# Ledger of designs, part 123: VHH binders against o75319

Target 1, 181 residues: o75319
Amino acid sequence: GNHIPERWKDYLPVGQRMPGTRFIAFKVPLQKSFEKKLAPEECFSPLDLFNKIREQNEELGLIIDLTYTQRYYKPEDLPETVPYLKIFTVGHQVPDDETIFKFKHAVNGFLKENKDNDKLIGVHCTHGLNRTGYLICRYLIDVEGVRPDDAIELFNRCRGHCLERQNYIEDLQNGPIRKNW
Below, E stands for the ipSAE of ESMFold2; O stands for the ipSAE of OpenDDE; V2 stands for 0.75 times the mean of E and O plus 0.25 times the DockQ between their complexes.

## First folded at step 8 (VHH)

Design v11 (framework vhh_etentamig_d1; at its last look DockQ between E and O 0.01; V2 from the best seeds 0.00; counts 0 for: pae E 17.9 > 2, placed apart)
Fold by OpenDDE, look of step 8:
Structure v11 (fold): chain B 181 residues (1-181), chain A 120 residues (1-120)
Amino acid sequence: as target 1 above (181 residues)
Amino acid sequence: EVQLLESGGGLVQPGGSLRLSCAASGFTFSNYAMSWVRQAPGKGPEWVSGISGSGGSTYYADSVKGRFTISRDNSKNTLYLQMNSLRAEDTAVYYCAKYRPWLSGYFDPRGQGTLVTVSS
């Protein structure tokens, strides 16, 4: 269906680049069929996403979609030059090891292939907050060796919203390290 | 106060091996990625190798890939660099530093370094 996700309007469409990283988080863009249910100022389409990124003088090099549905937009709505990766990620639960691994692998692959540019990895779930924040922080902690509190603070500040799920926060702060391969 | 103390350097012949150590204190060692960097006489610093906080990920400069192995023991707050098949061009002072790979060109304070000389 074309119903607007709950609380979707409450979140900033696009965050800021996380300084020192290639990550940027945003909420899920909605295809044109959703516009009839939104005020003009509430609309956030794939096109709007790219426009907002451009306004920040940035460029997307990869989009990682963590939503557990395909109803929000189509990969065809994205420029051909920007790879799209779907990682079906269940909400409200700490992602399993396979999901974490898939995310890490995708990020590492991108960084390996994009050493000569400064293109961003765009990551989103529904709200671009909890699942998105967890996986980005998990990567920074496990792969880059960042302190959990530093990772969380950095993400929150750049996204403009704080991680809300206590189980995600607790896992990041005190949970076990996950394998990187 | 962050302290890093490198050791293990010395004189070795080409083709030889050395194992460097770095003792860390003054911070939660396991929460930080660490790197080895080296500086040869008359040259700028060169990144050599990096390792994630957990040790689950390792990184190498192309110049040392396949010859050097970075590791760490978080229970001992110690960073290691196993150097095999050493070459004359590996001659340098080697430093350990806190390192975040995604932060280009940035290295946290380092120790006094340890000299590695590869010569016949």
Scores: ipSAE 0.008, ipTM 0.298, lowest interface PAE 9.5, mean pLDDT 90
Fold by ESMFold2, look of step 8:
Structure v11 (fold): chain B 181 residues (1-181), chain A 120 residues (1-120)
Amino acid sequence: as target 1 above (181 residues)
Amino acid sequence: EVQLLESGGGLVQPGGSLRLSCAASGFTFSNYAMSWVRQAPGKGPEWVSGISGSGGSTYYADSVKGRFTISRDNSKNTLYLQMNSLRAEDTAVYYCAKYRPWLSGYFDPRGQGTLVTVSS
């Protein structure tokens, strides 16, 4: 039940806001039941997430959870003022067109409804890196017209860790542009 | 101006109970997660408990889990800490904090706190 995800301790909890975007990426927060397996300095709870965002003088307006499970934390552990959206995203393979569409739709909807503030979209998978980086970069490339290498560099720098999965990197660099449908 | 006013502390015997209150003003209370932080004599601040803006989610340090209960009344802009089965180690000044738990390294006490002393 409360096994710490593999390599989860190896990643910075929260990245930095990606300049020129509304995105911030982080690893999955872990609710209290996981803390028995963690040193105090290793803890990263839902409350810790919001504290770290506030330390950056930022505010979350949406959390997009790309994991397949609810065991890490419950949406009820989040402030009621922050909408939460689960988009199931399988690991190890390039996300399919339906998953990419759901992500783009959620981001575009948020941007329309939040034109009058500067709140961020928080995106996470288990480690906040490969699936998270792919979908953020896919959005920047397809919707905002950012060059693939620029999107990847921006994500890597702001997350503090480089995208690791070569098939994701190759699809971003050389794969088809996915039109907004 | 954010203001937090802690109360309800006092002298209590080991095994006893106290209920702390924190009256909040100067911000929309229901929009913020709140925490209790304590500072024992000669020690740094220690995060004790947290609660979501709605009150639907609660969190506890291992040292107090099962003995303390955090709650809030958003209609009264008030945060509470019910403290049961008190021990000498719980002796501290207790502060409430807007969204800045002690464990983050950002502890900016806005109130004077309320002293809890557990002694026979």
Scores: ipSAE 0.000, ipTM 0.116, lowest interface PAE 17.9, mean pLDDT 85
ESMFold2 (binder alone), look of step 8: mean pLDDT 82; pTM 0.835

Design v12 (framework vhh_etentamig_d1; at its last look DockQ between E and O 0.01; V2 from the best seeds 0.00; counts 0 for: pae E 15.5 > 2, placed apart)
Fold by ESMFold2, look of step 8:
Structure v12 (fold): chain B 181 residues (1-181), chain A 120 residues (1-120)
Amino acid sequence: as target 1 above (181 residues)
Amino acid sequence: EVQLLESGGGLVQPGGSLRLSCAASGFTFSNYAMSWVRQAPGKGPEWVSGISGSGRSTYYADSVKGRFTISRDNSKNTLYLQMNSLRAEDTAVYYCAKYRPWLSGWFDPRGQGTLVTVSS
């Protein structure tokens, strides 16, 4: 069914644009069928996502959906046509090299095609925290040369919640160098 | 290799104007928000102004609003700061930077900076 993801209510819906980057992170929006299980103030729909982005004076140019499922919302039900990419990312495990490569490729393609605008890459998993934070930080470390602790601090501050999974944090801080090709 | 080359500083009287330039190379300039930061003698860095990658959004510290204008020309990989109504308090070395608060908040200098001295 349409069960609310565990602890989803505990997280801010949308973070802040990460300064110096094109990233914004958020928790998974939930289509209307989930709202029977939510108080009105707890709702965060695809429409709510786009409204909150507009309230920040920002615009989405790509959504990267990292969830391992398709039950939360359908891209066809988004209130605007925005490029959408699903990268199935297994939870509780450090993403494998192919998943990291797909994420890097998607970001690099977006930057090339959006060099003349300020549109953002929206990235989400279920909570917009662990998988989302890992892949954004992995990109900043491997592609932008950011120190691991600085990438993590920036993500945590802009998301409004700290990365929680120790295996992700350990891999970001001490894991192997990853290829960028 | 990222390079940022600031220029346009000098000695000016209070109330005067200067236009600073920053030539960027070694990265895709239009992909990055840019900022100006300044460092007065004996003080830490102070963020002055920021601009989005396309130039559509601009931001200013309260101390410079209405007097300074940030702009960019992405075809020339150049960032600008028009400084009007200059005051003694604006005396500093001015740096351009990619917007990277995780290194020093608003400050990640790669160039030598350009000295602005406002003195009667």
Scores: ipSAE 0.000, ipTM 0.167, lowest interface PAE 15.5, mean pLDDT 85
Fold by OpenDDE, look of step 8:
Structure v12 (fold): chain B 181 residues (1-181), chain A 120 residues (1-120)
Amino acid sequence: as target 1 above (181 residues)
Amino acid sequence: EVQLLESGGGLVQPGGSLRLSCAASGFTFSNYAMSWVRQAPGKGPEWVSGISGSGRSTYYADSVKGRFTISRDNSKNTLYLQMNSLRAEDTAVYYCAKYRPWLSGWFDPRGQGTLVTVSS
């Protein structure tokens, strides 16, 4: 159905670019069919996403969708020039090694092909916080060698919300490094 | 010059099996993840399966999971797709390509493809 995700309204639509990275996190945009259940100021569509990114003087080069459903919006709602990647990621549990690997592979591929520009990797789950934050931080920790607490702090600051799930935080801080390739 | 050559396609009955091969040249094969993609008549391209450069990690579309197995022999620069329990909906031209799951549409480079027809 077209029910608004729980607590979706509580989160900022779009974060800010993470300095030193190509990442930006945001909550899931909702297609037009959801608008009838929202106040005008609460609406956040795929079009709104791109407008907000442009307002930050940024450009999206890739969207990674971590939601475990396809009901929120369609890839066809996005510009043809921006590739879309779906990585079905179960909520509330630490992503498995396969999911982590898929994410890292996508990011590394993007970076190799986009060395000549400054386009962003947009990442979202439902709220653009826990799953999104975990995978971004996991990448920074495992691939870029960032200290876990620094990665988490950077993400939280830029997203405008803090990671909420203790199991994610614990895994990032104390969990094993996952394979990068 | 990068070259990919698919083979192994053919006509098979539902429930049957086929093994596709892709011979790669013109690049360091073992350094690249590879994918199988397919295009059915009247449909857009569909990603089918992927494998890491080392072959240690494999990925499958939900539509083929449990039925198809991707593998590779880096010493032979060859990619494989074992297709079991074939269905009519598996009918398509199958292509091998470099693994680029972040992109929509066709992969580049890709070969000429090999036709798989599943029909009773």
Scores: ipSAE 0.005, ipTM 0.242, lowest interface PAE 11.9, mean pLDDT 90
ESMFold2 (binder alone), look of step 8: mean pLDDT 83; pTM 0.849

Design v13 (framework vhh_etentamig_d1; at its last look DockQ between E and O 0.01; V2 from the best seeds 0.00; counts 0 for: pae E 10.8 > 2, placed apart)
Fold by OpenDDE, look of step 8:
Structure v13 (fold): chain B 181 residues (1-181), chain A 120 residues (1-120)
Amino acid sequence: as target 1 above (181 residues)
Amino acid sequence: EVQLLESGGGLVQPGGSLRLSCAASGFTFSNYAMSWVRQAPGKGPEWVSGISGSGRSTYYADSVKGRFTISRDNSKNTLYLQMNSLRAEDTAVYYCAKYRSWLSGYFDPRGQGTLVTVSS
């Protein structure tokens, strides 16, 4: 159905570019069919996403969708010039190694193909916070060698919300490094 | 051409200290994480320590944690490794290496290395 995800309204639609990275996190945009259940100021569509990114003087080069459903919006709602990648990611639990690998592979592929520009990798789950934050931080830690606390702090600051789930935080801080290939 | 030149190695007694340096050229040094790796006689390469491009993030192998300190001066394109409380098992040729990810264990390029010998 077209029910608004729980607590979706509580989160900022779009974060800020993470300095030193190509990442930007946002909550899931909702297609038009959801608008009837929202106040005008609460609406956040795929179009609104791109407008907000533009307002930050940025440009999306890739969208990674981590939601475990396809009911929120259609890839066709996005510009054809922006690749869309779906990585079905189960909520509440730490992503498995396969999911982590898929994410890393996608990011690395993008960076390889986009060396000549500064386009962003947009990452979202439902709220653009926990799953999104974990995978971004996991990448920064495992691939870029960022200290876990630094990665988490950077993400939180740029997203405008803090990672909420302790199992994610603990895994980032104390969990093993995952393979990059 | 990427060039890395290690220095500072030598003979030291157990419990002693050494400070290694690595002069880097041929790339934008501050944009890259750097690592120290070492290779003991008859053993494979071992990752020792890593540092992010900005120097903000540091990592250490368990074997050297609390004894070694990695740092860098981006204005001088130089990587450092302060080694304290040296042990016999620290004897190795030490290399600085350019990493995108030092955690992967894959390092290339690296310098010619500097020999550290810890012996009484």
Scores: ipSAE 0.007, ipTM 0.295, lowest interface PAE 9.9, mean pLDDT 90
Fold by ESMFold2, look of step 8:
Structure v13 (fold): chain B 181 residues (1-181), chain A 120 residues (1-120)
Amino acid sequence: as target 1 above (181 residues)
Amino acid sequence: EVQLLESGGGLVQPGGSLRLSCAASGFTFSNYAMSWVRQAPGKGPEWVSGISGSGRSTYYADSVKGRFTISRDNSKNTLYLQMNSLRAEDTAVYYCAKYRSWLSGYFDPRGQGTLVTVSS
């Protein structure tokens, strides 16, 4: 339905660009129908997302939506010039290898097509924290060879919130490198 | 305009106690998780503690667990930090902030903070 996601108000809307990467993380924007249940200062719409990115002197070149639902906003609420990709990602469990592969494929495709600009990949789940942080860190570890603790610390610092799900943290720190094929 | 006013700091002996307050205005206080962040001389900001909008869930950095207690009174728009068993390493300017958790690199203080000095 149109209920505000649990704990959604607890998190900063948008993080900062992660240095040395093309990633920025944010919580799910909520379409206008949700605003009836929000005070004006609580609103974070798709338009608000783009305004906040512009305020950072950045541009989005891709949005990857990790939510397991379509109820928060519609791709039509985004500028048609910004590609949008949904990767259904189950919460609470470490994402499966198929989900990880889809994420890696999307990121690699973006980087190839955007090698001559500095546009960002925006990644979100519901809160822009656990699923988002896991997949970004998994990419940095498996594809870029970043040490697990360094990837986690970079994500936490740039998102402005620490990863909270222990099973995700343990898998990133102690789990196997996932194959890219 | 969001305003946060910290108070209750001072000079205290090791092992002593202080109670910090944060008066909030310009937003619907009970709708937001709140936190305390501290900045020691010459160091970056350190998240200390957080509390949910209702006050039912509380969170603490490992460095302060068992010694500090965060609380809030939503009828008074006020956030509190009870600090017991204070140590020299607790010396810092303490700030309150919206949201449950802030990392040091993202903290933009809204008030002047309140100085806590723990010295023998």
Scores: ipSAE 0.006, ipTM 0.281, lowest interface PAE 10.8, mean pLDDT 87
ESMFold2 (binder alone), look of step 8: mean pLDDT 83; pTM 0.846

Design v2 (framework vhh_etentamig_d1; at its last look DockQ between E and O 0.01; V2 from the best seeds 0.00; counts 0 for: pae E 17.6 > 2, placed apart)
Fold by ESMFold2, look of step 8:
Structure v2 (fold): chain B 181 residues (1-181), chain A 120 residues (1-120)
Amino acid sequence: as target 1 above (181 residues)
Amino acid sequence: EVQLLESGGGLVQPGGSLRLSCAASGFTFSNYAMSWVRQAPGKGPEWVSGISGSGRSTYYADSVKGRFTISRDNSKNTLYLQMNSLRAEDTAVYYCAKYRPWLEGYFDPRGQGTLVTVSS
């Protein structure tokens, strides 16, 4: 079905660039088939995403899609010049070490290839909040050495919504640092 | 207030060419992906082509690929559609709009459109 995801309308479509990082978070864009159930003001398509990024004077260089489904949009709906990576991420528990490693590997590869520009890594799950915030913060903590509370605060402020799942917050604050290799 | 003014339509023989223009005002044109949508007599709207805000990425419906070229001039706030090898089935009123490629039967045109008639 093309049902609008629960609470999807409640979240800002796109956050702000996280200062000192290459990250920007957003909720899942919805392809044309979903727009029949949306007012024009509520629409947030793949093309609307790129328009909003450009409004911030930014450019996407990679999209990391954390959803466990392909029903929201197809990679073919994106400009052919923007790399797309899906990392299937189970949403009910803290992501496993394999998922965390894949995310770190993708980010590190992007940063190496894009050291001569300022393009952003766009990250989304369904709402662009819990799984998205967890993996961004896990990267900042484990790879960049950011204090857990500082990473969480930065994400929350720039996304415009706070991380909601307490088990994710607990793991970021009190859980082990994961290996980067 | 957003304004989109289409022009350049007319009567043309099959195999002919036309260039459509869309003058935009009331918003920061370069920040928005734009599209052309057409509506044939007695039919619903059909998405034709789209272009990113910078103009670097272009998209086309299968029915027009290889014949139509979308472009924009952000310094003049103007969107263009070059139409070559025109066919009778291209007859329609053409509108420019913000890019909505997935919305069947819905578009929010701000202009009157421009009529293209392809007839022997």
Scores: ipSAE 0.000, ipTM 0.114, lowest interface PAE 17.6, mean pLDDT 85
Fold by OpenDDE, look of step 8:
Structure v2 (fold): chain B 181 residues (1-181), chain A 120 residues (1-120)
Amino acid sequence: as target 1 above (181 residues)
Amino acid sequence: EVQLLESGGGLVQPGGSLRLSCAASGFTFSNYAMSWVRQAPGKGPEWVSGISGSGRSTYYADSVKGRFTISRDNSKNTLYLQMNSLRAEDTAVYYCAKYRPWLEGYFDPRGQGTLVTVSS
């Protein structure tokens, strides 16, 4: 179906690059079939995503899609030069260790292969907030050694919205470190 | 300046118990997870136990699980380690440090440590 995700309109389309990282978060872009249900100013397509990133004088090097559906857009809607990775991530619950590992592995692989540039890792779920924020923060905490509160604050500030799910926040602040390998 | 001061070490017989304390200052103690680490003579540092900032989550090395209990009092800026059923292999200098399990073998800052000797 082509119904607009709940509260999707309430969130900024694209955040800002997280200083000191290669991460940028955004809400899910919607393919053309959704436009008939949106006002022109509400539309946010894959093309709009790239335009907005360019307006920030940035370039996407990887897109990690955390949504649990494939109905929002197709990988074919993206430039061939930007790899697309799907990590099916269930909403509202803390991602399992396998999901966390997949995310970390993808990020580490990207960084290894992209040492010679400053391209960004674009991460999104439906709203580009909770699942997205958790996994980015989880990476910063577990891999980069960032203090949980600092990671959360950094993400919130750059996304322009704060993590909303208490279970995610609690896990980031007090949960165990997850394996990096 | 971050300061950590360990205490409570001593000589104890196998099967005995000790309670270590760590007084922290120079940072917002409750915002940071904390760890106990130990270093035996001739060996590298070993992570022993960790506790979240709130104290709600605790973690233990397999070698001490079921015998040691980590806790904290954020109102006193103090970290504790209750050590029961002590063994000879528990002999080491014990340090408190900020909890960074992702950096194996690296603990900074830490105090001067407190010596625990388990011997008959």
Scores: ipSAE 0.010, ipTM 0.304, lowest interface PAE 9.3, mean pLDDT 90
ESMFold2 (binder alone), look of step 8: mean pLDDT 83; pTM 0.840

Design v3 (framework vhh_etentamig_d1; at its last look DockQ between E and O 0.01; V2 from the best seeds 0.00; counts 0 for: pae E 15.9 > 2, placed apart)
Fold by OpenDDE, look of step 8:
Structure v3 (fold): chain B 181 residues (1-181), chain A 120 residues (1-120)
Amino acid sequence: as target 1 above (181 residues)
Amino acid sequence: EVQLLESGGGLVQPGGSLRLSCAASGFTFSNYAMSWVRQAPGKGPEWVSGISGSGGSTYYADSVKGRFTISRDNSKNTLYLQMNSLRAEDTAVYYCAKYRPWLSGYFQHRGQGTLVTVSS
């Protein structure tokens, strides 16, 4: 159905580019059918996403959707020029190695093909916070060699909200490095 | 007009090898990622492999990983699929498509396909 996700209104729609990276996090945009349940100022559609990114003088080169449903918006709602990747990611639990690998592989592929531009990798789950933050941080830690606390702090600051799930934080801080290939 | 023409299919025994080709025209080939998809009798289409425009990135379905190799020659506007260690379950019509591996669900402009039959 067209139920607004729990607490969805509580989160900033779009974060800031993470300095030194190509990542930007945002909450899930909602297709038009959700608008009737929202005040005008609460609406955040795929179109709104791109407008907000433009307002930051940035451009999306890839969208990674980590939600575990397809009811929020359709890939067809996005410009054809921006690739869309769905990685079904279960909420509230640390993503499995396959999910982590899929994410890393997608990011690495994008970076390899986009060396000549500065387009961003947009990542979102429902709130664009916990699953999103974990996978971005996991990448920074495992692939870029960033200290876990630095990665978490950077993400939190740029998203405008802090990772909330202790199991995610614990895994990032103390968990093993996952395979990169 | 976008045109894709697959070739190289045939009958092969289990454990054998085939090399498929796809000749592309009607667009700037090197600007687009390409994919191979296949459709077995009675089954829906299955994504097999993808390659970025430059050829720098390759992607594979789990079912073919380690056995198939995708490549391209942009100077010839040609996409390739080297298939080794073929299995009966690889039997299908193989299509090339203008398709990025990280795009959800839909491929565009597939050709007529080439039949691969793996049988003893």
Scores: ipSAE 0.000, ipTM 0.272, lowest interface PAE 12.0, mean pLDDT 91
Fold by ESMFold2, look of step 8:
Formats: C-alpha cells, sequence, structure tokens
Structure v3 (fold): chain B 181 residues (1-181), chain A 120 residues (1-120)
C-alpha cells in the first residue's frame, strides 16, 4: 500500500519563488497510486506541480529531490525536458558535509548552464520544509553570503511554513560556514 | 545583449512620491522576473522589490512594503516602481535588474541606475 506521508496534507503544495534567488520549494508530489487515499482537493501529482508552477508564470529547469526513498513518484512522471537529480538526504539530522557539497555543486552547475534564462530550481523533501529549507539556506549563507536570520526568514515567508527543527535552525545560525570548494 | 535603462529619479521631499521606469531590451522581457535594487551612498546593494514575468506575483522588502508598488507593462517592455510616502532612508541610486539580486547574474544584468534623493 501507498501510505500517505505523515502530516503531508497539512502543508501547502508549492511555495512562492524566493525573491533574489532561483529557488522554489514544494512538498513531494505523489503518483496516481496514492490518489485513492486522497480527497480530490488533496491531490498533488507531478502534473499538478507543473500546472501550479505555470500558474505562477514560472518554469522549472531542475528538480532536486532530497527524499531518501523512491516510492512517491518516478522520474519518468516528469517532462523529459526537465532535469531531475536525487540527493539522498537522511532526515532528522543536520545534513552532512558531503550532502551539502552535492547540493551546492548541483545549484552552481545549474546557474552556470542557465545564466541566460530565468528557469527555477525546484527543491523538495517529503514536506518541502526542514531538509529543503536547511539546504537552501545553507547555500544562501555559504555561497551567497546571506546572513542566517535573513535566509531563514526569506525561506519561511516564501514556503508559507516556518522551519521546525531546532537542530537545523541552530546549525544555520551558530554552526560553521561550510567549505564550497 | 541585455540593456536596462532606468529613469524617473529626482529630488523629492519626505512624504512625496516618485515613479521609476526601466526600459528593457535584448531579451524576451515577459519571460523573466525583474527586480528593483537600491544602493545608498557608501553602502552595499539592497534588494527592494521583485515581480514575476507575467506580473502576477509581486514581492517587497519589509522596509518598503505598503509604500512601494512594483508593476510591469509587457507590451512596452517596461518595469515600474511607484514610490509613495518617501523617507530620507529611501535615498539611493535605484537599479532595475533581472530577478537575481544575490546571484552572480545580478551584476551582469542591471542598468546605470537613477538617483532618488529624499531631503527636506
Amino acid sequence: as target 1 above (181 residues)
Amino acid sequence: EVQLLESGGGLVQPGGSLRLSCAASGFTFSNYAMSWVRQAPGKGPEWVSGISGSGGSTYYADSVKGRFTISRDNSKNTLYLQMNSLRAEDTAVYYCAKYRPWLSGYFQHRGQGTLVTVSS
């Protein structure tokens, strides 16, 4: 059975583009097999994701999937023209330096290859909040020099939900700047 | 080559209003989000406001929210900033930019700026 992730229904499907960045965050889309356990208004499929992005007059140029599982949807459910990257990110713990480096490398590569367009990097974990918010904020702090509190505030406002995990917030505010290499 | 030309700045008293314009060329304007960024004398750039390619979504820094309104006319390839209830701290050179004020593209895709001076 295709179990709906805990509290997944409680989160807005898609956030707003984060001003001054190329990021947009969302919760994990669920393939059609999950829809039998959802009311029609609760559905959020890969197709729904792209429709909602289009409604914002935006276009995805990369999806970074931070989930540690492959059960929610298949990359084949996405348009072939949109690159997809999975970065297995362990939940409940501050992501390790290797995971942070992979995320930075992916974002920097995207920015270089997409310098002449305005396409967005879509980032999601299960709820599009804690792991997603941590890695986006870590990038803004370490690579763009944004102050931790400003990065967190920007993410919270644009996602429509506040970061919840105190160990993530503490690491962003008080932890070391990570190497960008 | 991207070209951005800001205009509409000037000297204004506190509480006054100005409307800034930015003429865009060298890219398909309607496909790109745009921003206003300002730089006060001796300070670094500060993001002010942003707008999606269609104009359907607008964003503001807390310091200007409720006083400034960003808009665009895609038929004229023009970005606007309506500035009301101006304060001395709004004094700056205002630049329009492609929607990436913190990313490397910011410095490659902004205009020459237009000076706004708010003083008694």
Scores: ipSAE 0.000, ipTM 0.141, lowest interface PAE 15.9, mean pLDDT 85
ESMFold2 (binder alone), look of step 8: mean pLDDT 83; pTM 0.839

